VH-VL binders against Small ribosomal subunit protein bS1c (rps1). Designs and how they scored, part 6

Target 1, 263 residues: Small ribosomal subunit protein bS1c (rps1), of Porphyra purpurea (Red seaweed) (Ulva purpurea) (p51345)
Amino acid sequence: MTKNNESFTHRNFAAVLQKYKYDLNLGDIVAGTIFSFELNGVLVDIGTPVSAYLPIQEVSSNQELNNFNSLNINDTREFFLLDYNVESRQLILSIRRLEYIRAWKRIRQLLAEDSLLDVRIKGFNKGGMIVNLEGISGFVPNSHLNNFSKNTSSTNKFIKLKLLNVEEKSNNLILSHRRALIAQASSNLIVGNIIEGVINQITPYGLFIKAGNLKGLVHISEINVKQVERIPSQFKIGDTIKAVIIHVDKKQGRLSLSMKHLK
Key: E = the ipSAE of ESMFold2; O = the ipSAE of OpenDDE; V2 = 0.75 times the mean of E and O plus 0.25 times the DockQ between their complexes.

## First folded at step 1 (VH-VL)

Design ma4 (framework fv_masavibart; at its last look DockQ between E and O 0.01; V2 from the best seeds 0.00; counts 0 for: pae E 17.2 > 2, placed apart)
Fold by ESMFold2-Fast, scan of step 1:
Structure ma4 (fold): chain C 263 residues (1-263), chain A 124 residues (1-124), chain B 110 residues (1-110)
Amino acid sequence: as target 1 above (263 residues)
Amino acid sequence: QVQLVESGGGVVQPGRSLRLSCAASGFTFSSYAMYWVRQAPGKGLEWVAVISYDGSNKYYADSVKGRFTISRDNSKNTLYLQMNSLRTEDTAVYYCARGTYYDFWSGPGAFDIWGQGTLVTVSS
Amino acid sequence: QSALTQPASVSGSPGQSITISCTGTSSDVGGYNYVSWYQQHPGKAPKLMIYEVSNRPSGVSNRFSGSKSGNTASLTISGLQSEDEADYYCSSYTSSSTYVFGGGTKLTVL
């Protein structure tokens, strides 16, 4: 049976706490002192007349760390109040859930700080690269994997990334290599400056230009071409061109270029 | 959950106007290019229009160019299609769709997530 | 008329493999690697099965695969199942910064 089959509803749990005039709710972060080790968990004193219990499976999300080696009698620390076990009449605590909540809090802080992050590569799928940040699984879409080859085995290696989108409710952590590369080069990327690059890709909506490890787009509206003229008839992959930086989108990691401002 | 819900369809006479809406939820709407695709009763799919993540770039099928206008309000997570000078040939179920890429600048996307559609009938 | 040419129908038995072709020009299928395939059951919205010629979205069976040779893209369904019975549409990006669809193929599982 799962632990969910053993616990009271939130309403029943509240009634138990109300009897003793305690202001505790499931989901609270509580301070507790470890006072006894048992076969499958530890007993914790959180100041309530009912026992609080930390099951071994709630010590860590990493199965190999589900042991008591990091815990000592009389240790005082914070725990997540996970549940109330009806059968054992114990409050159930979690370190695993607390670590998850704190990881998401830190991720939100890193997003707010617009930090450049070292992130571990876990693998690849059809849409992009799977990564791990602070124990939370994340995703780098192929469109944001600027100049990164998934044909090379890079599993367990680190890559410099920036957070693009964070949403805990949907467990959605989206990161960008494209954004990280622009951020690392930003002191050299000034609107109005001329850059020289090589045509890397020709599309109906514009030219992609490779300038070092950066990729910029000369949109069709920024090319001196008449409506009836096709881009492929005037440009070749490998051609060197000069273009003016007209916009640097640091949030999305885009470099916008124009050929219209050149003579 | 990712969801797109179209509304605004109905019966309208030729030469008149109608505005469709598409309410988006469950994803960061402002990061995606959005599309309108239609399907006449018993017929195949026909692409109508695309709009970039920020609304700065728009492209239309030749059959609707000059009559239809695609727009978006990122603050309301809503996509619009203003249809003017409607013709009987515009009769179709209109689908709202999200691109496979986060933005148009990343490349032309496929139609990743679709709404259930809203029926527009143009008849006298 | 549809811009991309697909056969009107294709049929197979459970366990077999079938292939649906999608033929365009050098200004669409032949010019770009932006071909996608959609599955549509009666009365339902289309579902993306393949994008960028051969990429498969999460949740789509590996029995579905895509390829392209010159101006013709192909969708192959292996290990055919009754649930695969549907209309299939191809789509491609064009040199005019627009999108075109094929006329659709009705797959019948015998």
Scores: ipSAE 0.000, ipTM 0.458, lowest interface PAE 11.7, mean pLDDT 81
Fold by OpenDDE, look of step 2:
Structure ma4 (fold): chain C 263 residues (1-263), chain A 124 residues (1-124), chain B 110 residues (1-110)
Amino acid sequence: as target 1 above (263 residues)
Amino acid sequence: QVQLVESGGGVVQPGRSLRLSCAASGFTFSSYAMYWVRQAPGKGLEWVAVISYDGSNKYYADSVKGRFTISRDNSKNTLYLQMNSLRTEDTAVYYCARGTYYDFWSGPGAFDIWGQGTLVTVSS
Amino acid sequence: QSALTQPASVSGSPGQSITISCTGTSSDVGGYNYVSWYQQHPGKAPKLMIYEVSNRPSGVSNRFSGSKSGNTASLTISGLQSEDEADYYCSSYTSSSTYVFGGGTKLTVL
C-alpha cells in the first residue's frame, strides 16, 4: 500500500471532512462512479465535492479478478477509503485493499468450514508448491505434498487441498495436499485395518509407505527391529509391506501405521 | 516477534538439583520440538536434550542421561529442564532453542530460534 | 558421543571465500542430510545459518552456502566481510535420535 500522507494527520483529515459535512472515515467502504481516466489512476465520484482518486497501484494485481483494463467510465462499484492526499485534496481509494480484505474474510470462512478446496497451482520452488486461493498466494510445503511430482506442466492446473495454517497479519497461507488426500479417503481408513503399500522413503524415525495416493508412516517404534541402525539392512525402498492402521489424524493429515500389530 | 527467554540459572553445589524454564512467545509453541543446548565457559556448544511438539518423545545426550529431564507445558508455552545430581562439568550457559516445525513427518529439524541463555554454575 | 571434527580456526581477507569443514561418521554427517551450521558472535546466542546441509533460513545472506560429501560437510562463506568474524559450529542428527555438535571454528577476518 502506497501512502502519500507525509504531512497528513488524522486530525487534518477529520477537519476537512467536517468542513464538507461528510461522515467518511479512512478504512470505510464507499460506493463510487468512475468518470475519468488519468495518466496514473482514475477519478471517482463518491459524492464529495472533490473527486476521489484511485491510483493505478491500488488496482488489483490479480488479472483474473480485477485489473486496470477492466475499469470503465460510468462503472459504479465499491472502493476502500485508503488515505487522504492533502496536496491534491483528494481521497485516495483502493480496490486492491478491498479485495484483499474480502479475500481473507473468505479464507477465514473456508478455514472454519475445513472443506476441500480447488486451488490453482502457480508454480514450484525448492520448499514446495506455490498456489493461489482467492487471490492470495499460498504455499504447500514438501512435507505436505505426499510425493507429488513437481512438474511445470502442473502449473495453472487445479489441485484439491485443505487449509493448514492461516495468518492474515503475516500474510501466511499454508495448505496441505496430505490433509486433502486423507479427507478424501477417510471413509476407507479404519483403525485396525491392514493396508498394503510400498516403502517410499526410509528415514531415521521411520518408514514412509505409499498406499495408492496415500502416504503413511511406520514409526521406528512400530517396527520390529532390535536396532534402528539395522533398518536399512532389513528394508529397502520399493519393498512392499503390510501394515496396520493405528491412527488417522485428519487435522494434520497423518496416517500412522504399525508392523508390530500384524499377526 | 518470536522469542525465547530462559530462567532459573544460578549457583549450586554438586549433587544438588536445579530446574530451568524457557518461556516462549510469538509462535505456536505446541507445534514445535524444543531443545536444550549448553555451552561451558570458553567452550563449544553441546546438545543436551530434545522434546517433541506434544511431549511424547524425549532424547538426551549421554552426558546427562539419567540425571536431566526435559518437559514442557504447552498450555503455558513453557519448556523445562530438571537437572538432578549436578556436576561441576554441568557448569554452562543453557540455551533454549526452537526446532524447525517438527513432527515425525517433517524430520528432526534444526535449531532456528535461540534464547539468550541462563548461566548455571556448579561449584563446591 | 564424540564431537564432529572442525578446524580450530580459519582466516581470510575481506572479499575472499573461505570454507569450514565438519567431519563426522556414517552414523551422523555421512548417514543423514541433517547437517546444520550456526554462527555465534562473542557474548551472543548462536544463529542458524544453514540447515539440512544446504538450505538457508530466511534472512541469512546468500554468501553462506553448505554442502556435503561423504562424512564431511562444508560451510562456504563468499565475499568475506568483517561482520562474519565469529565462531561457527556444525551439527548433525545421529542414528541414536540425538544431535551432535562440532568443536567449533573461529573465523578471523584479516
Scores: ipSAE 0.061, ipTM 0.619, lowest interface PAE 2.9, mean pLDDT 87
Fold by ESMFold2, look of step 2:
Structure ma4 (fold): chain C 263 residues (1-263), chain A 124 residues (1-124), chain B 110 residues (1-110)
Amino acid sequence: as target 1 above (263 residues)
Amino acid sequence: QVQLVESGGGVVQPGRSLRLSCAASGFTFSSYAMYWVRQAPGKGLEWVAVISYDGSNKYYADSVKGRFTISRDNSKNTLYLQMNSLRTEDTAVYYCARGTYYDFWSGPGAFDIWGQGTLVTVSS
Amino acid sequence: QSALTQPASVSGSPGQSITISCTGTSSDVGGYNYVSWYQQHPGKAPKLMIYEVSNRPSGVSNRFSGSKSGNTASLTISGLQSEDEADYYCSSYTSSSTYVFGGGTKLTVL
């Protein structure tokens, strides 16, 4: 729609509703009852004398659901008031647009709540796993699959995920299985307790530790001073070490660790 | 000494309720996720429920969802299982179990410490 | 009932090695490395023998080892002893954030 075309459509729509003394606007959500099937859509009674029409293409964002078998005569439900067609003299309805609005409302709520989600697997590619949440395409990068085996027999089964990032303008979601597993494990994490982990990287500023699904850092300031001179000879990648938890970032699954008070 | 002791089992009629308790000692109870696992006589093990260390997250097997409620009182070092609308298929020895303390690096917990169980018999 | 498939029984002679299989799906054994094994003597509570596929808790004999290939996990007991006679259960975390057990395997030491 252009500014002039939109203005023309809104004025004609307003005139029709005023003639019949109804208070409806484009973009409203209205209740209606499906009462007749036509060639490319269905007729809906929304309580006005003006004809209301749901094109089959506006049933769902999923093209597989855009068919008559997904609709029943006498179904009462809500519709989005999409447009008014001046030539056909019909109000144009959409379920697809309503689903979009509701899906993004739910997605924003789920992100804000940091919710643990049960999400359907749609497939895999070289970069990760493809999922669908509320009709929106989502992706779990390989780094967030946590050694989940990519197997086509998993398609259409459910996996526990958390939202990492949402981008409404691109209709895209980034999700994490790793963070979902960390949430399951979070009840076992307490500052001050001792953990065991495996050294996976040694740097001049510390030891990077893998403790199950969690990453840890023993900063050099948290290693006994007498041992810092001997880091290359005392510590090897693959060694198991014990350290005290001094900080937990549960969202990112990162631990700050200390060996100073361990003995 | 690390110990879990279940209590509250007994014989009840179908449709009735029963509350199980699990007393924990010898470890920091509030640091661990806690579990219920059951075993029908002569049968295998079945996981029932889990509760997070602070009680904020609870998950249930489909067979008990909506009927059973797991809870904990960290001030009393006690785990509970409220069992409502009991059925004959709920007849089992009920174990409480602790997730492995150092197992948080492993992801979801293995069942490291087990009680000796309490028998629940549901019969008419 | 059991979601993981184990043989009903296995037998071996003292000193031999035996292997118990545990077959699941891509939603459990195949999809995650959270397979654990439990030993249960008659009238006793289960005891954790292996977690995360292959890790032994402190105090468990190094005769017990675990592995996984595809959808099948395995528990191997080397140097079989009479005390190893028990029921053995595998368990796995699932894609639904639940846990499933195998039906159990009775190990008989001949």
Scores: ipSAE 0.000, ipTM 0.393, lowest interface PAE 17.2, mean pLDDT 81
ESMFold2 (binder alone), look of step 2: mean pLDDT 92; pTM 0.943

Design mb1 (framework fv_masavibart)
Fold by ESMFold2-Fast, scan of step 1:
Order: sequence, then structure tokens, then C-alpha cells
Structure mb1 (fold): chain C 263 residues (1-263), chain A 119 residues (1-119), chain B 110 residues (1-110)
Amino acid sequence: as target 1 above (263 residues)
Amino acid sequence: QVQLVESGGGVVQPGRSLRLSCAASGFTFSDYGMYWVRQAPGKGLEWVAVIWYDGSNKYYADSVKGRFTISRDNSKNTLYLQMNSLRTEDTAVYYCARDEGYYTYFDYWGQGTLVTVSS
Amino acid sequence: QSALTQPASVSGSPGQSITISCTGTSSDVGDYNYVSWYQQHPGKAPKLMIYDVSNRPSGVSNRFSGSKSGNTASLTISGLQSEDEADYYCSSYTDSSTWVFGGGTKLTVL
């Protein structure tokens, strides 16, 4: 794909840098030393003949932290080269953008490592749980929430979750509580073991079973139903049943159970 | 017998909207998750969207996210796909399909409805 | 683009056996036992042939079987018949809460 507006901006910036014989590009991470505070920003020396400028809006992604209290004269730190302002002839720096990039790099690493994460609860809506991980907003869909976790949840409490999906362009994280619960209980979840649980939900394709904090599915093909497939007449919500673990999906947080092997 | 019948396809110009319907019969519709899957002429299958049995959860393919909306009316045994900002690359036969495996496979498929996006 | 890799075509003679591969990654085929296979005749809707790697729905011939090894799932058709000539697609659930299909394999019965 060609980005016409971005390529035009980069062309103008490249012309300015060529004039000064420096090999800097927009998007580069540069080291700089703070040397002056102005009304609406900070002047930074990045080793060029012209000063770079850090606007107050680029100090943090949190509006309440857009101030200079964390910055000192003669501090040397890393900045993101955000833009070139033609009117003021200044290079524009960002700490906010740099923090965003580093947070996303960490999130990609956590996804690759399939890590069990302590994540802050921000709230709930009809579709699921709203969370925050490394300053980035995330969502736990109801399909990946254990309903028991809602009964005692409170805003700002931490919960153990695992990543399901990440998309940096849309700034979206999807996480799962079920994957985390299975990961934490993995030593007790062995294929071939018998577990005892309570029927929590009856569907035409099977029974959802609650076993402690875990939820599993006995698919209709794994039920010893004789001549007529009438699950509602044979089982009731609240009934205790025994089932064999036939599959543990640690990635999706799914537990597959069978009643066939109990004969 | 399980039956799924798609309707609402047709010829539409780029940038316009179209709504597809899928009428379900022969099973308790409210107990099953539902999918939309499409197939461009002469090409392979592409998953478009899914909706849980009670409407509590929805997922979309990246290619349609923000433009398409999946919904259902369990009282009418009908699945819907609202398609906005249509592009020529959305031209395809659209199938509705029923979930059977805890949202892991497509057990019954409709015959499909053709959507052609052209000027 | 398909996320799962299938050969574009396979062929066999009546009575022979053929195998169609479906290769993904650990984030789909490798870590999950939720691979399904679909048969599509020209101008028709797809039909479920195999689910959960190796299970057959009622009404599907026992000539069709599925298996998985590592990141590769396989559909095997024994005793090939002319009616088996069709396109075959594999599908898997992924870590990203998406559903992906293979690119499809055209089976020709010679």
C-alpha cells in the first residue's frame, strides 16, 4: 500500500534533513537532553543544529499527567520523532507515542509467551468486562468470562487473564478469563481423569457443566442417550454428574467432557 | 429437517448498503449460534461473522469490521447481516451456517444468496 | 488470503485413496482439536464432512477420515468414487477468536 499524505510529509522532512546532512527520519527513536521549559512545551537537544520541541500534549497518554513535573533540565532520555513543523521550523518529539510503541511491543511479547497476566478491571458492559493492560484498553467477552467472576468483581481490582487477540491499528485487546482459569488448574486437568460437576446450562448440542471455577461441555455425541435425544427430559439444571475429561483446550479455555466412558 | 434460507442479495453500487436475512426452520433457533460465510466467484470460503445463541457475543472478520453488523431475532427465527459501505471486493455468495460444536464448526449451511457490488 | 495451507489440487483413480493436507500454526491447528472439513460441489453449498479432527456427522461415508499431527491436519478419502470429485476446505478456530478456512483443494477423480 502507498500512503500519499505520509509520503508527502516524509519527502518534505527528508529535504530538511538533507540540508543539514543528518540521517534522521520520522518515526525514529532519538536520545535528547532537556535544556529549556516554555509555556506549552519543552526544548530538547537531539544533537542537531536546530532544537526539537516536546509539546505538553505529548508528555503522556493520560490527560492528568500532561505536565512537566516528571521532567528536569539536563535530563537525557529517549523520544519519538513525531513530525516537523514547517511554520515554526521545529522537530516535534513525543514521549506519549514512544510509550505507546513500547507498550505494544511488550503486549506482542506477552502474547507470544502465552503469559498469565494480572490485569486491572475498569468496568462491565452487556458484552463483557472492560480492562486495562499496560495502559492499553482491553475487553473480555462474556463467552470468555466465567459468570462466577462477576458476582464479586469490583472496579480497579486485578484479575488473572490471558490474551486471545491483539490488533495494534485499532488499539484492541481481547482477553480470556477461561484460559487463565484452565492454566491455573492445569495440574488437576488430565485427559482421562473423571471430574464431578453441576449442570449449569442445557442446550440442544450438549450440557455445560460447572466444576468448581471451571466450565466444560459434554457434547450431545458424548452423552449416553438411549433411543431418543431428549436431553431436557433426562437432565436438569442443578443435577450433579460425573464425566471424563477428553480434551483440554488451554489456548481457548475450553474443557471437553464425555459421559460415554463412564459405562 | 434443518433448513436455512438466505435472502436479500442483489446488485448494488459501491458505497451503498444491503441487508441479508436467513430464515431458520426445523430446529430451536434460539439454542444455536449462527455464522455468515462468503465466497467470491471462483474463490474460496471466507468467514464473515458469528453471533452467539442469545446474541451476547459477536465477532467479525477484519475485512468487514466496522462496516457489517450481525444480528438475530429469536422470536422470528431469523439471522441478519447489515452490510454498509459496500465495496466491489464484497461481491460474493453469502451463506448462513449453524453452529454445533461450541462455536468451532459449521454443521448446516443455507444455499446462499448472491451479492454483486458493481457500477 | 487463506490462513491455512492446502494443496491446490489432488487426483486419484476410482478405488484408490488420497490424502489432503491442511497446515497451520500452533495458534490454530497445532494447539486445538477443532479442525473441520467441508465438501463443495460446483454451484452447491458446502457440506460438513469431518469435525473435531476425526469425527463424522451422521450420513457421511466411513470412506472419509480425518487426522492431525502437529500443525498439519489431514483428510483421507478411501475407495475413491466419481461423486467425491469436488472442492475440499479445512477450517480451524484460532487464538484470535477468528475462524479461518484453507485455500481449498480441487479433487479430480480420473
Scores: ipSAE 0.000, ipTM 0.375, lowest interface PAE 19.2, mean pLDDT 79

Design mb2 (framework fv_masavibart)
Fold by ESMFold2-Fast, scan of step 1:
Structure mb2 (fold): chain C 263 residues (1-263), chain A 121 residues (1-121), chain B 110 residues (1-110)
Amino acid sequence: as target 1 above (263 residues)
Amino acid sequence: QVQLVESGGGVVQPGRSLRLSCAASGFTFSDYGMYWVRQAPGKGLEWVAVIWYDGSNKYYADSVKGRFTISRDNSKNTLYLQMNSLRTEDTAVYYCARGLDYSDYGWFDPWGQGTLVTVSS
Amino acid sequence: QSALTQPASVSGSPGQSITISCTGTSSDVGDYNYVSWYQQHPGKAPKLMIYDVSNRPSGVSNRFSGSKSGNTASLTISGLQSEDEADYYCSSYTDSSTWVFGGGTKLTVL
């Protein structure tokens, strides 16, 4: 990727490298050794006759320090070949871009594997919990947060979550705590097992049940009632009930429960 | 309607102590983190302290850390600020404010009317 | 000294637009989308005008809008009215689990 600098095309860059018989392209990951500090960046030896430069804005440290606290002379590491600056005749390197690419590669792998993740809590807003995974911002909607999360969560603590959705273009992740809780308890969450829980919420379409750290729904069709309008007269928030697990929705982190199979 | 009413302000000498109270009404007090914010006469706003919904976590501005203690009594819907070793630079109107949810994140809304603390001899 | 930098004053005429900046660091405004703006009339408590960078509470005029770019948040007031004359403060969350305010900006409607 480039900084959208159109004064020098990718074709011209390839021609410059080919003239020196080097097989390097923009977007390549190269090993380099820091050998000098300048006002706004550092000079890096990547084994080419053209100079390579790491601008201060392409380093993970964004303080107004010209000595670059995290970098030292003779420090050898990997860099992303970001661009070629025709005016200065320098290859432009990035640590920031390299870390971004690696983070998104890891996130895509974790999503594909449906992994249970330790995710850093950044805070909360009206709609849910703000988190950070591998340097990428994420969000856990309130609908996917268990009430216990609020009691134990604090800034910079880790919480077990699962990915629901990812959008690299907006640099955002959607995650679920409920899905993670179901995954952690999967050995005990067997269809046909009876669980005990407390009625946490009553809705026109059913009862939400809290069983330890898990949340389930007894849909109105799974309650032994003669009329829908009788649910409020038969159940109260705080009532203890027994229900059978009839479905485990791993994707939504949801338990479907039934009272019909109980006497 | 949500209301916050501060009390306990007054004139006090340097080195002494003073305790402020904030009486909350119109909402479930125990569901919200609460803040203290102060404003010296003719000066800007300065955040002082925050306390979580259950009192389990507390954070303080460096200028008051070790001298001030934030606390709450959820059974009385009341927030407190115990101010020890008072200095002349602590002279300010002290506001209590409600947070977004149970924690230290969010914003400050609503605010009380404030109570004036004057530290002088 | 305030942790967030605001201009001491701004002025405008009725019907015009003005913008107030709020500049912090990467450890507050730059890293968190928890920027709020408060309006304070003389002798009164502050009133929330904007939260989470760009959101308006119920009852706040759509003439007030917020934005953020890097380490700088901005409050824009369009269609200036005489009652907008007040002090405006920005606030941000920090890496230390603390809150900081800007020094305040006095808006004068001429």
Scores: ipSAE 0.000, ipTM 0.373, lowest interface PAE 18.3, mean pLDDT 79

Design mb3 (framework fv_masavibart)
Fold by ESMFold2-Fast, scan of step 1:
Structure mb3 (fold): chain C 263 residues (1-263), chain A 121 residues (1-121), chain B 110 residues (1-110)
Amino acid sequence: as target 1 above (263 residues)
Amino acid sequence: QVQLVESGGGVVQPGRSLRLSCAASGFTFSDYGMYWVRQAPGKGLEWVAVIWYDGSNKYYADSVKGRFTISRDNSKNTLYLQMNSLRTEDTAVYYCAKDYEFSGYYAFDIWGQGTLVTVSS
Amino acid sequence: QSALTQPASVSGSPGQSITISCTGTSSDVGDYNYVSWYQQHPGKAPKLMIYDVSNRPSGVSNRFSGSKSGNTASLTISGLQSEDEADYYCSSYTDSSTWVFGGGTKLTVL
């Protein structure tokens, strides 16, 4: 084993486990009951004769939550078996590491499911929106923000996003607002389906249609217009029309529409 | 060193079942998503199925959905593919493959040597 | 799922550069940066050459590079060598949480 060699600390831990015939390994998730508060941590009973210790810095990844306010005597919960302290002869537990592992497990599941997510807005920088998903920092590039106002009043509000990419080693997520908007409309975005929208703009080459958060174009060649009638005399901005979807541009969130077969 | 070894291939009649295994070594098996990819003789690659690192999520190609079941045993470092209602068009070399890094990269990093499944009458 | 479109064959001389295209739709190559490329020699398992459009795994020559524009991904091999002669496949993640491969391109080194 090249990189899987145990450290001196892990070797000592193995010796302790062998002495007491326990099948516990560093990295295990163990159930424990809090029984005493110490100056810089808590003592936990995990069923071993060797004491287990939860340091205050291992209570949460959020510094404001690194306190004893959320912990009570006789609380039973799960802990990550982080280390063995040779000098104090204590098993070292972590809630922070356990939360990190579970958060990344959840993120991978959400990515695989291509889930539509409610994500908290933290702020903005030159390149996009800074967000937080279940304690993990994320970023929405400007190219994936679809007509979203960069407003400080949006901080701490939620926005619907989809995961675009994840990078666990850097603890970073890339998300897309554009993909989320498309997903919210996807069940109705099938070529051949009829969609209802509002005329937003009239041009010599066609009608621009607004259907929720999507933009569509009914090209002049796709309009049932009599030769003697002109588009401006038949349509008004604000009119609701029905059209058949003939093409979906998911990347841009745009529809090509036809009125040829609707009378 | 990272290694994947497939087994369980052979000749089978249409409508029968076959179970493939893939033994993994040289990496922490439980940290990685796993894939099955097949290749018919003289043809290209076709993705068959994926299973997440903890077994929680599974996805299948439409051609095998409802007939094949992917599973894993992290305690034995082994991936499985249960193939039911086999058809002649299922004839192929079946490869298992490891996801690149954790399940965020969606690439077929390391491949086994493959096991041949022949479905014939 | 529909396969990604690759040319059936491509050829080049030693020392030259060649490019192999991989064309999909907006629901796979266009929407996602999860494009990967594989090299397969006759009788051998495929080998990962490029992942995430343009990234190289450890041990893959810097003569191999990847890129993407719209719905088309490309693999470029510079300084072509005889051992590069193989079949090359692209792959992409899709909107349906599935994976699709290209039809494959046979590279001949003349």
Scores: ipSAE 0.000, ipTM 0.373, lowest interface PAE 19.5, mean pLDDT 79

Design mb4 (framework fv_masavibart)
Fold by ESMFold2-Fast, scan of step 1:
Structure mb4 (fold): chain C 263 residues (1-263), chain A 123 residues (1-123), chain B 110 residues (1-110)
Amino acid sequence: as target 1 above (263 residues)
Amino acid sequence: QVQLVESGGGVVQPGRSLRLSCAASGFTFSDYGMYWVRQAPGKGLEWVAVIWYDGSNKYYADSVKGRFTISRDNSKNTLYLQMNSLRTEDTAVYYCARESIYGDYTPYYFDYWGQGTLVTVSS
Amino acid sequence: QSALTQPASVSGSPGQSITISCTGTSSDVGDYNYVSWYQQHPGKAPKLMIYDVSNRPSGVSNRFSGSKSGNTASLTISGLQSEDEADYYCSSYTDSSTWVFGGGTKLTVL
């Protein structure tokens, strides 16, 4: 008995379970013991007289792991109660859906903790790098990729990234390599500290400085430029300079530097 | 001083082709990504295309995909836009603009613009 | 068509402050700090006024400031002057590696 406006199929499923005094609903996490293997799945005992079936495609979110290698007769584990198949009179179980739910819970926790993550590279497209984190597809925009990683990275290799945006409803997982690089150097990135680097690029609005794997900007307003001198005549690509860290944008992975101390 | 000078605009009939050029000076051209942005008479700005500093990657607005080709010659400090199968709605002032693709802190805005060159597509 | 929504016009008197909004989605304005603003006087090329939401290039008056809240970016001009009369455009990078502009806002100084 429920107040819910369930479909005929859902009401029939609930009625079957209640007939045998079981309180199970679609979406529940149930404990089950594997007792038989079939060509396309396994039979699981979840304590009901109605049989339960785990299809091979529901074993893992990774299709290469959709096999019986990780499963043994008499193994007891948790399953997601996915559906009821009226024709075969079987409860349909999923490990894949359970892993998906737990993966998104973990992703939210990792976002809250601002964690540094090892993420698998799946490939590249026009806008950036396609990755996989905990079985969930993600994307690293070109603006948030180190050029070295893009040129040398291979599919199925791992890269250190940080989460930039997460939204389960839209399956939107955006990550940043720039944030990860800043995080990895964070113990040395304190506002007021002096950093040494090499001029990598000269522009009318400032100097781009490479310090190890990090890039920083000395904006033109932070350079002590004399009235008669221009940036291109005072600085050369490859010059080593010292600058003070004036801002660390941890969200975007940006480092702002000042050379006013060189007055 | 950074300068961008567009040329090659003119009057062409629908279905014909036209090539625009942008001559760059005052900076190391090969270090920067470059854009084409257009503006129809009395209308707003519309991004057209971008090319990376080394010419390896190119991206286009959906309205011009398959018809326009962006290219560059770093030895001549020149950016090009080859416009094929022109339509009356391609009538606009075409601007070239600069972006530093290698610079992580300025990757996605147009810091310097040329004066523009007018392309009129009419029958 | 522009993907970002701006008011068609805004007006103010000298010395007043005005604000121009630029509304997009999470896939452009909301999730990224890559909003820029451009000023265009009649017959001239656009000029960069604000980049990365709130940063001013050298030579741009501190009367111009930028901000963002959720999917809406804003350009604020304080101490309004007659030379501020122009069209203003916002722009943002998107998830698809494209650039979108706002429809533009005509500022009239009364």
Scores: ipSAE 0.000, ipTM 0.370, lowest interface PAE 16.5, mean pLDDT 78

